# Ledger of designs, part 5: VH-VL binders against p56860

Target 1, 255 residues: p56860
Amino acid sequence: MMTAEVRTPEQGGGPLTTEPRAPRSAPGHADASAPAFGPETDPRDIIRWALAAHPDLLMPSAFNLNGVVLLDLAAQAGYRGEVVFVDTGYHFPETLATRDRLESRYPELTFVTLNAGASPDDGQTPPDLYASDPDACCAARKVDPLQRYLKEQGPSALLNARSRDQASTRADIPFVEEGGARRRVNPLAHWTREQLEAYAAEHDLPVNPLYFDGFLSIGCWPCTRAVKPGEDARAGRWAGKGKTECGLWQGENKL

## First folded at step 12 (VH-VL)

Design c34
Fold by ESMFold2, look of step 13:
Structure c34 (fold): chain C 255 residues (1-255), chain A 119 residues (1-119), chain B 107 residues (1-107)
Amino acid sequence: as target 1 above (255 residues)
Amino acid sequence: QVQLVQSGAEVKKPGASVKLSCKASGYTFTNYYINWVRQAPGKGLEWIARINPYSGNTYYNEKFKGRATLTADKSTSTAYMQLSSLRSEDTAVYFCARHGRSGWDLDYWGQGTTVTVSS
Amino acid sequence: DIVMTQSPSSLSASVGDRVTITCKASQGISSYVAWYQQKPGKAPKALIYYASSLQSGVPDRFTGSGSGTDFTLTISSLQPEDFADYFCQQYYSYPLTFGGGTKVEIK
């Protein structure tokens, strides 16, 4: 009787692959200087540079227009890594459907959804916290899960979808941000909303349908509305709450 | 701490099916795709398929499409592979492995499950 | 399917030797190559990802190099625990494919 089964002297013990993934450093990570990118630089060239310099590059996304465009550009540029989305329990159904369409379209990417099983009534936060203390709500349901994952993974760089055209609070975003726990790469920093829309139309990208109803920046349903004519793209975020940026974009560990 | 523990050895007749399990621990199961790879005795490695345990999304090597079926149970942190219409050349060790740092590099592997197909 | 042609199929070496193993891809795959070590009766152990990035906990005597189609794994000073089979893997395109393996034996 031939046996092809995997055996060890300890047969009843665990496999050699039971060791936890430890933090590491390797030649070539974070050592590469960022080129002097300009406003006309093709985002794919920035992504290719980032990937070569940071093979552990990780892409957080909420699947807004910028994020969908970045995802397609990254796939074209050779990105094969993770696209990380946080389920807060407060996402629009349209946002979840957009994620699902993107996963089907890009089988070469790894789609990670954090905080699986999240819902408004899951007890993670007091009811109505999004209204009474939106910073605390965001911290608990969005920021904490993502920061925990980033600490666990320890990526040397992030690939972010921000652009200067999104809001006054983003007007000075560079292509590459140094300082903090990791590099932050913004390949779309100088793209306008017009360029993003044109790209998405040309490539028939699965854009969140709420975008076409005037939801130009889509977060959780309690804190998101359609923008009015002449408003900033982010004017519908936390309207009347005194909040202008998510905690993910603030502090030393910002995305 | 990451561990993938696979089900025990299987002996099957030609034409039967087998369902293998891979139980994950030491990490959040739904955050990582699970791949299945096999190795015939004294041979190299052959990728079968992968599944996203969160969404159930799958992708199959064309060689196994129609015979291999991947599923995942979030509540038990367990991935499954069913292989149908078994034949003697399916005799192999079957591994599960999770995706790694830069995509489909496979950073942690289960101990393997031996499947023997004989008359 | 992308074919990974690995050579040599086997080699004999002594402790302290420098060992070089190559993989050639049938088409350009950028740097999407991983390397694995496999001991008899065991699962593969990840060594290298993205052609040259060292997996955590792997000794720095293991180095990977190459891009495009030609890739190399080097063990700078072979240790007793390094006698094993070694495999390359491409992950540029589905299906994922592996090299045929290299057995590193004690001389």
Scores: ipSAE 0.705, ipTM 0.870, lowest interface PAE 1.5, mean pLDDT 85
Fold by OpenDDE, fold request of step 14:
Structure c34 (fold): chain C 255 residues (1-255), chain A 119 residues (1-119), chain B 107 residues (1-107)
Amino acid sequence: as target 1 above (255 residues)
Amino acid sequence: QVQLVQSGAEVKKPGASVKLSCKASGYTFTNYYINWVRQAPGKGLEWIARINPYSGNTYYNEKFKGRATLTADKSTSTAYMQLSSLRSEDTAVYFCARHGRSGWDLDYWGQGTTVTVSS
Amino acid sequence: DIVMTQSPSSLSASVGDRVTITCKASQGISSYVAWYQQKPGKAPKALIYYASSLQSGVPDRFTGSGSGTDFTLTISSLQPEDFADYFCQQYYSYPLTFGGGTKVEIK
């Protein structure tokens, strides 16, 4: 009676290759020359300061919730400058419609759309670049057009809709960032998603309707999905591709 | 170099319409609003309207609503203003102008088009 | 409509003189004032934006100042090419409105 020893195969747990953590873009250094703003500071006061210090201030926007809220606050604070949007050719119709609604609601602002006439088949990028190399796609269709325009305009500062609550990578965003080509002002740095939603509702702001369908962060349609309950707000951006940012705020392409 | 080149002088009768053109060059046409401003002989400047060439979004001075119509052709980088129901008081030099870096300041101007309305 | 009251309507000055033109807005308009120079038979030329910012290529003898309701264009030392009409503009709200103009003539 030969007892066959069933050798249980040792499942060799291959070493979890810790993918090299993409270098944390050094948080923009807080500008020590800026006023001491705090969490309770009215964003409109920050914007007023920014306008006084930087009369050539520009506002890049993708018209997400934060962007729409910032736009309203900026208009109230007396901003009359450019709202700069990049047409990637891959925006949701709802995003473009939101842009149009905002332009109609805020006629006192100048809505600049870069890369006008962009489309998936415009020849600017291979039709499948968004899938094969999303970094290259974002570089070509979003970052480069914006950088070219900003270089041409040469604004001394940008008004940005970034907040600490948007992503872990933004947890330490100051109100005023120094370094790079220009200052970056983040009036909404301390506003929570709940505060933004409440403000947008209270003021009946034209928020992108996809937001209410779970698209908490909206970009190009091939690279954006709704998030599930409990997911990070940006989990729907470049899902499964290891990309978390468009590249506007990192590396050599930092705005 | 940024240039706005306007169409030639127009002579019209009262009640007629005129359509002026403003051809832009030296920049991306769709990135800037075009404004229209007129100046009657020996008078100041009067803002008429503006258009976003990208979206076609327009805003009119109430004084000109219903008579002025702004359009833009992206393919030719040309903005147009049609003014209908012309009156003697519409006799003026009409300018197109691009919005500037701080909002609705006007950084570049066309050379102007003289419109004369006479019986 | 916001009324821009510009003064004086005309002035005579000599080359080298300091010239000051004022515009008063009928209401507070922050710093949303532009200044233009216009020569006879020519289009206006932008000089100043946002009350005090110099347009590219404009000589530094041109300075804008003011906020709220009172605005000033100053030419520190008038040059021969500066004899022209000058206009202020507000662009805080629609409709955009201009001052009545100031003619700067040679004395």
Scores: ipSAE 0.919, ipTM 0.955, lowest interface PAE 0.5, mean pLDDT 93

## First folded at step 13 (VH-VL)

Design c40
Fold by OpenDDE, look of step 16:
Structure c40 (fold): chain C 255 residues (1-255), chain A 119 residues (1-119), chain B 107 residues (1-107)
Amino acid sequence: as target 1 above (255 residues)
Amino acid sequence: QVQLVQSGAEVKKPGASVKLSCKASGYTFTNYYINWVRQAPGKGLEWIARINPYSGNTYYNEKFKGRATLTADKSTSTAYMQLSSLRSEDTAVYFCARHGKSGWDLDYWGQGTTVTVSS
Amino acid sequence: DIVMTQSPSSLSASVGDRVTITCKASQGISSYVAWYQQKPGKAPKALIYYASSLQSGVPDRFTGSGSGTDFTLTISSLQPEDFADYFCQQYYSYPLTFGGGTKVEIK
């Protein structure tokens, strides 16, 4: 009676490696290559392109002449997104008033003020940090708050008011900056101060009144003075401190 | 988590005023506009007004100008809407809503407050 | 005011059906259109912004399309939880305006 050992075939059901279905790439907003813009390109067309490519576009602003002009052009181009301002606690009253006038003039835009109620004595930074370490001051009071907000909002691009005529350090600003956390679009890259002034006058834009008192570049009051005739527009920023930029556009903290 | 919590139901007579509240949490209150939208029974949505809680800047639908007043209290993260000279046609659910990522889209909404105007 | 003409006002569909809702703006509004879902006794829930961008946490069966004057919300495969009212909104200019709504009912 030979007991035939029925060798039950071990069906080695190999684990179906359910290859994790590659997350269906959200239909990639086709990272539309920036068109070839030129000096004669209407800034509004650049903005229209930017809006089409980046519907989550945000506009940081300090409401300088360039910023005010960009706001008007952006509104005309169909921008309806956020204008993001950082209250450093050291802004001129005239700057804050200019913001308020702009908000009233452009109700279609969303004006966001970060660090509402910021004060020199808010305990976040030493009150005299602007004097002892202006880089640290700008980092803490301007760059970091903006970076945090941008991380939260996660815009794919920024609309910036920078132009080549503002400073030697901006002489080569392209219309579209690639790399980093997001694209940076500079529709006014080739506009001169004269063009900006003419445009602002023609359209009766609410330019910061300090501009007409020689404050050609306006930031925090401890670090901003009027410039003399013939001086660089940014000579009044961090005068005597060897600093030319606030850090938003350079280094590791680049937006 | 972002939340907008509105005040309870209101019953008012014609000609009276009502003040609704919308308490915000889960985000920085002053960074976002609050909108007010109403919906009459079985009807569509109607935008009333918006406020910037930081600046207090307001913009009103012309239909509600002079009757609607928006305010915001930063200390309590609460937005308010007062509607005066109430009419039967003001019977609706009133919503507060936060502005969204693309501008004046509305990404977060309160649960709504029912306002009934009856004689 | 910009008028958003939404169609249809109501439709009946079955689970698994493809549903399409349209909004036509009285003028060009670029892509500044949002879509909302509203269930009975609840606040509207945001679905789409900027005509085609999906809100966070919204299922991918919802798709928005269109630009200029003509906009569409599509539900590729209707689920039981999708029976609700749907509204479009323009936010190109003030006052903000909404479509008349579409009721999606079970067939």
Scores: ipSAE 0.892, ipTM 0.942, lowest interface PAE 0.5, mean pLDDT 92
Fold by OpenDDE, look of step 20:
Structure c40 (fold): chain C 255 residues (1-255), chain A 119 residues (1-119), chain B 107 residues (1-107)
Amino acid sequence: as target 1 above (255 residues)
Amino acid sequence: QVQLVQSGAEVKKPGASVKLSCKASGYTFTNYYINWVRQAPGKGLEWIARINPYSGNTYYNEKFKGRATLTADKSTSTAYMQLSSLRSEDTAVYFCARHGKSGWDLDYWGQGTTVTVSS
Amino acid sequence: DIVMTQSPSSLSASVGDRVTITCKASQGISSYVAWYQQKPGKAPKALIYYASSLQSGVPDRFTGSGSGTDFTLTISSLQPEDFADYFCQQYYSYPLTFGGGTKVEIK
């Protein structure tokens, strides 16, 4: 009668390593001097207001869905300024092609590409920096070039394509942000992904083809993957690196 | 200091082609569009075309489509305009100019190149 | 094409005079107007952009105003160096177009 010792499986409940919650970038303070815009406000009216208040307004863009929609709305609203893009040297060919299509579609806008000639082998960063230190890579290849240009141009405001639906970190983005070096205007703050997609389809906008392959947020190719169904739109950015933002909107280098 | 330096005066016969150059300095060449504008003797200014030196994207005044060709060389920070099938009416001073702060205003200009088309 | 009708084509003034030049667009162009000064045998010099913004290094005696269709360049007190041709430009849509010019001559 061999007594089978029932080895009770030790439930090694390993401690849930609470990954340190990335410091909540302090939401930009809503500008109390701005008009009382609401979710039903036409983004074009917000843009018109921004143009009247800030004739030197610039539009940074990475030509994601939001950026493409904003560009079209801005052109309709009478924007004729610069669309500022940073060539990191690590963009998808599809992103560059999307830029080129947009430039051709909107000749009334000035498409400025910073870091022209950037490449993985340009000596600006170590070849593996995107893997070893993504923050440093983004700082050197994206944030610093843009900051330098903005310092040179000195715009009083930026027209941004950010929306609350893009990420949990953007849930409280106001229409107009104050603080830092300049005002930030977010006409699409309340637009949903569905609204953006519908608008882009309705107006036959040149959306990056990778978007339809699951690249809901597109950056540099080493740090961008398609998201799976049910994932956050930005889950494909710096996947596995604990990074969720490029640094443009955080800390002392906030645009 | 931002400077645009253009090539020297040209004398051409009708039907010939001319290629003008515009060398940029004092700024990042690829960050700004170069425009070409001409001025006939005693006349106003006429916009011809523009080029993005980074992308090579061009846009032409319909009046010059097929005759004007813009190019840019990043390595030398030089923009070029070729005008073909020259006519007497093409006699003018040709300017290159950089786009400005607010869009397609022109903030810096070359000194101009005189092109004379005569039989 | 947007037509920029500039007036007058010429004017005579004295040093110290207030000079006003007007430009009328054939359609609404918001504030996308620039003004240039051109001296004989020289390239145009940018004075004003976005209807009313002064270019860097331009004296404050130059003022641009207007929106929509009607635009004005004003020289508050004409200086000897201000005798030149002046041009307006629209950049709201392609093709870019210029006014016919105004010659400011010494009286």
Scores: ipSAE 0.907, ipTM 0.948, lowest interface PAE 0.5, mean pLDDT 93
Fold by OpenDDE, look of step 18:
Structure c40 (fold): chain C 255 residues (1-255), chain A 119 residues (1-119), chain B 107 residues (1-107)
Amino acid sequence: as target 1 above (255 residues)
Amino acid sequence: QVQLVQSGAEVKKPGASVKLSCKASGYTFTNYYINWVRQAPGKGLEWIARINPYSGNTYYNEKFKGRATLTADKSTSTAYMQLSSLRSEDTAVYFCARHGKSGWDLDYWGQGTTVTVSS
Amino acid sequence: DIVMTQSPSSLSASVGDRVTITCKASQGISSYVAWYQQKPGKAPKALIYYASSLQSGVPDRFTGSGSGTDFTLTISSLQPEDFADYFCQQYYSYPLTFGGGTKVEIK
């Protein structure tokens, strides 16, 4: 009766490779001159303040869940300005369709789509740049067109759909950011994903259908996948590339 | 410099259709909505409709729904307005105008096109 | 539809005079008001947007004011080139609507 010693395999606790914490994008400095908004402040009141302080306010959008919710709230708050979208040539058809639905739903807003004629073979970038150098691809197809337009328009502030719940890198986003070329207003800073989903459902907002297929953060189709249950909402963006942001909120090109 | 140049004067009979053009230059055509506004002789301004040249999305004054049709050609940076079932009351100067910085203010205007509807 | 009631329909003034034109909206429209100048046989020229913002290249003698329902265009010192028609516009909601106009004539 040979007692087979079940060698319990030593679970070699491989060193938790502390994935280098993506450099904390320097938390936007809270604007001390802005009103003391709180977590319970109605986003519409923040937007009303922003409109009064910055009549030339513009709203960049990629029409994600946050963006769609912000559009509705902004319209209710009396925003009548531009919603600025960049067509990279690599958007999902569902994203473009969502834009079109929103434009139809909110005729009082001006939907501006930049980089008209963009396509994978438009010659703006090499066809494989999104794979070989995602940063260069995003710079050329998204950041540069938007920056050029913002430079031309010269808005004193931007209305952004950013929230603390979107990513670990956004955990400390204030309602009003100072620094750079202009102020950034984040009315949804304290809204959770659950709150956003509930609001969108309650108001029957045209959310991108891919969201319900697990695309919690949607960008260009070559660089976006659905996330698995329990993954970060942005884990599907540039998966495996070590990139977490498109560059709009970082460095010298910060909006 | 931003310019909107409209097509020439039109004379039409009642029941006919007219198609006006508005050629844009000096800016990116697809970044701005084009509005159409008319002014009857000795009267005020009346908004007709607007189009997004990029998406082709249109919005019409209910008064003109079914009679006015807006289109845009990106390749030529030209907006068009067709008005059908013309009446004597449609006699007016028709303007195209670009949306402005704060929304639907109109910052640049075409020179206008006179449309005369007479028997 | 939002009605813009503009007054007066006409006025006579001299060079150097202060001129005031008013528009009253039928409902609250925040600051979404524009003002235009139109000369005979010409297209309207934009003067003011968002109730009080001056369009590029417009002289500072033109001032827009107001919010909510009551709006005013003021010419601080009327110049010879300012004799024209003036219109207000609301763009708070569709359809876009204009005031009835004010003719500024030489006295």
Scores: ipSAE 0.893, ipTM 0.937, lowest interface PAE 0.5, mean pLDDT 93

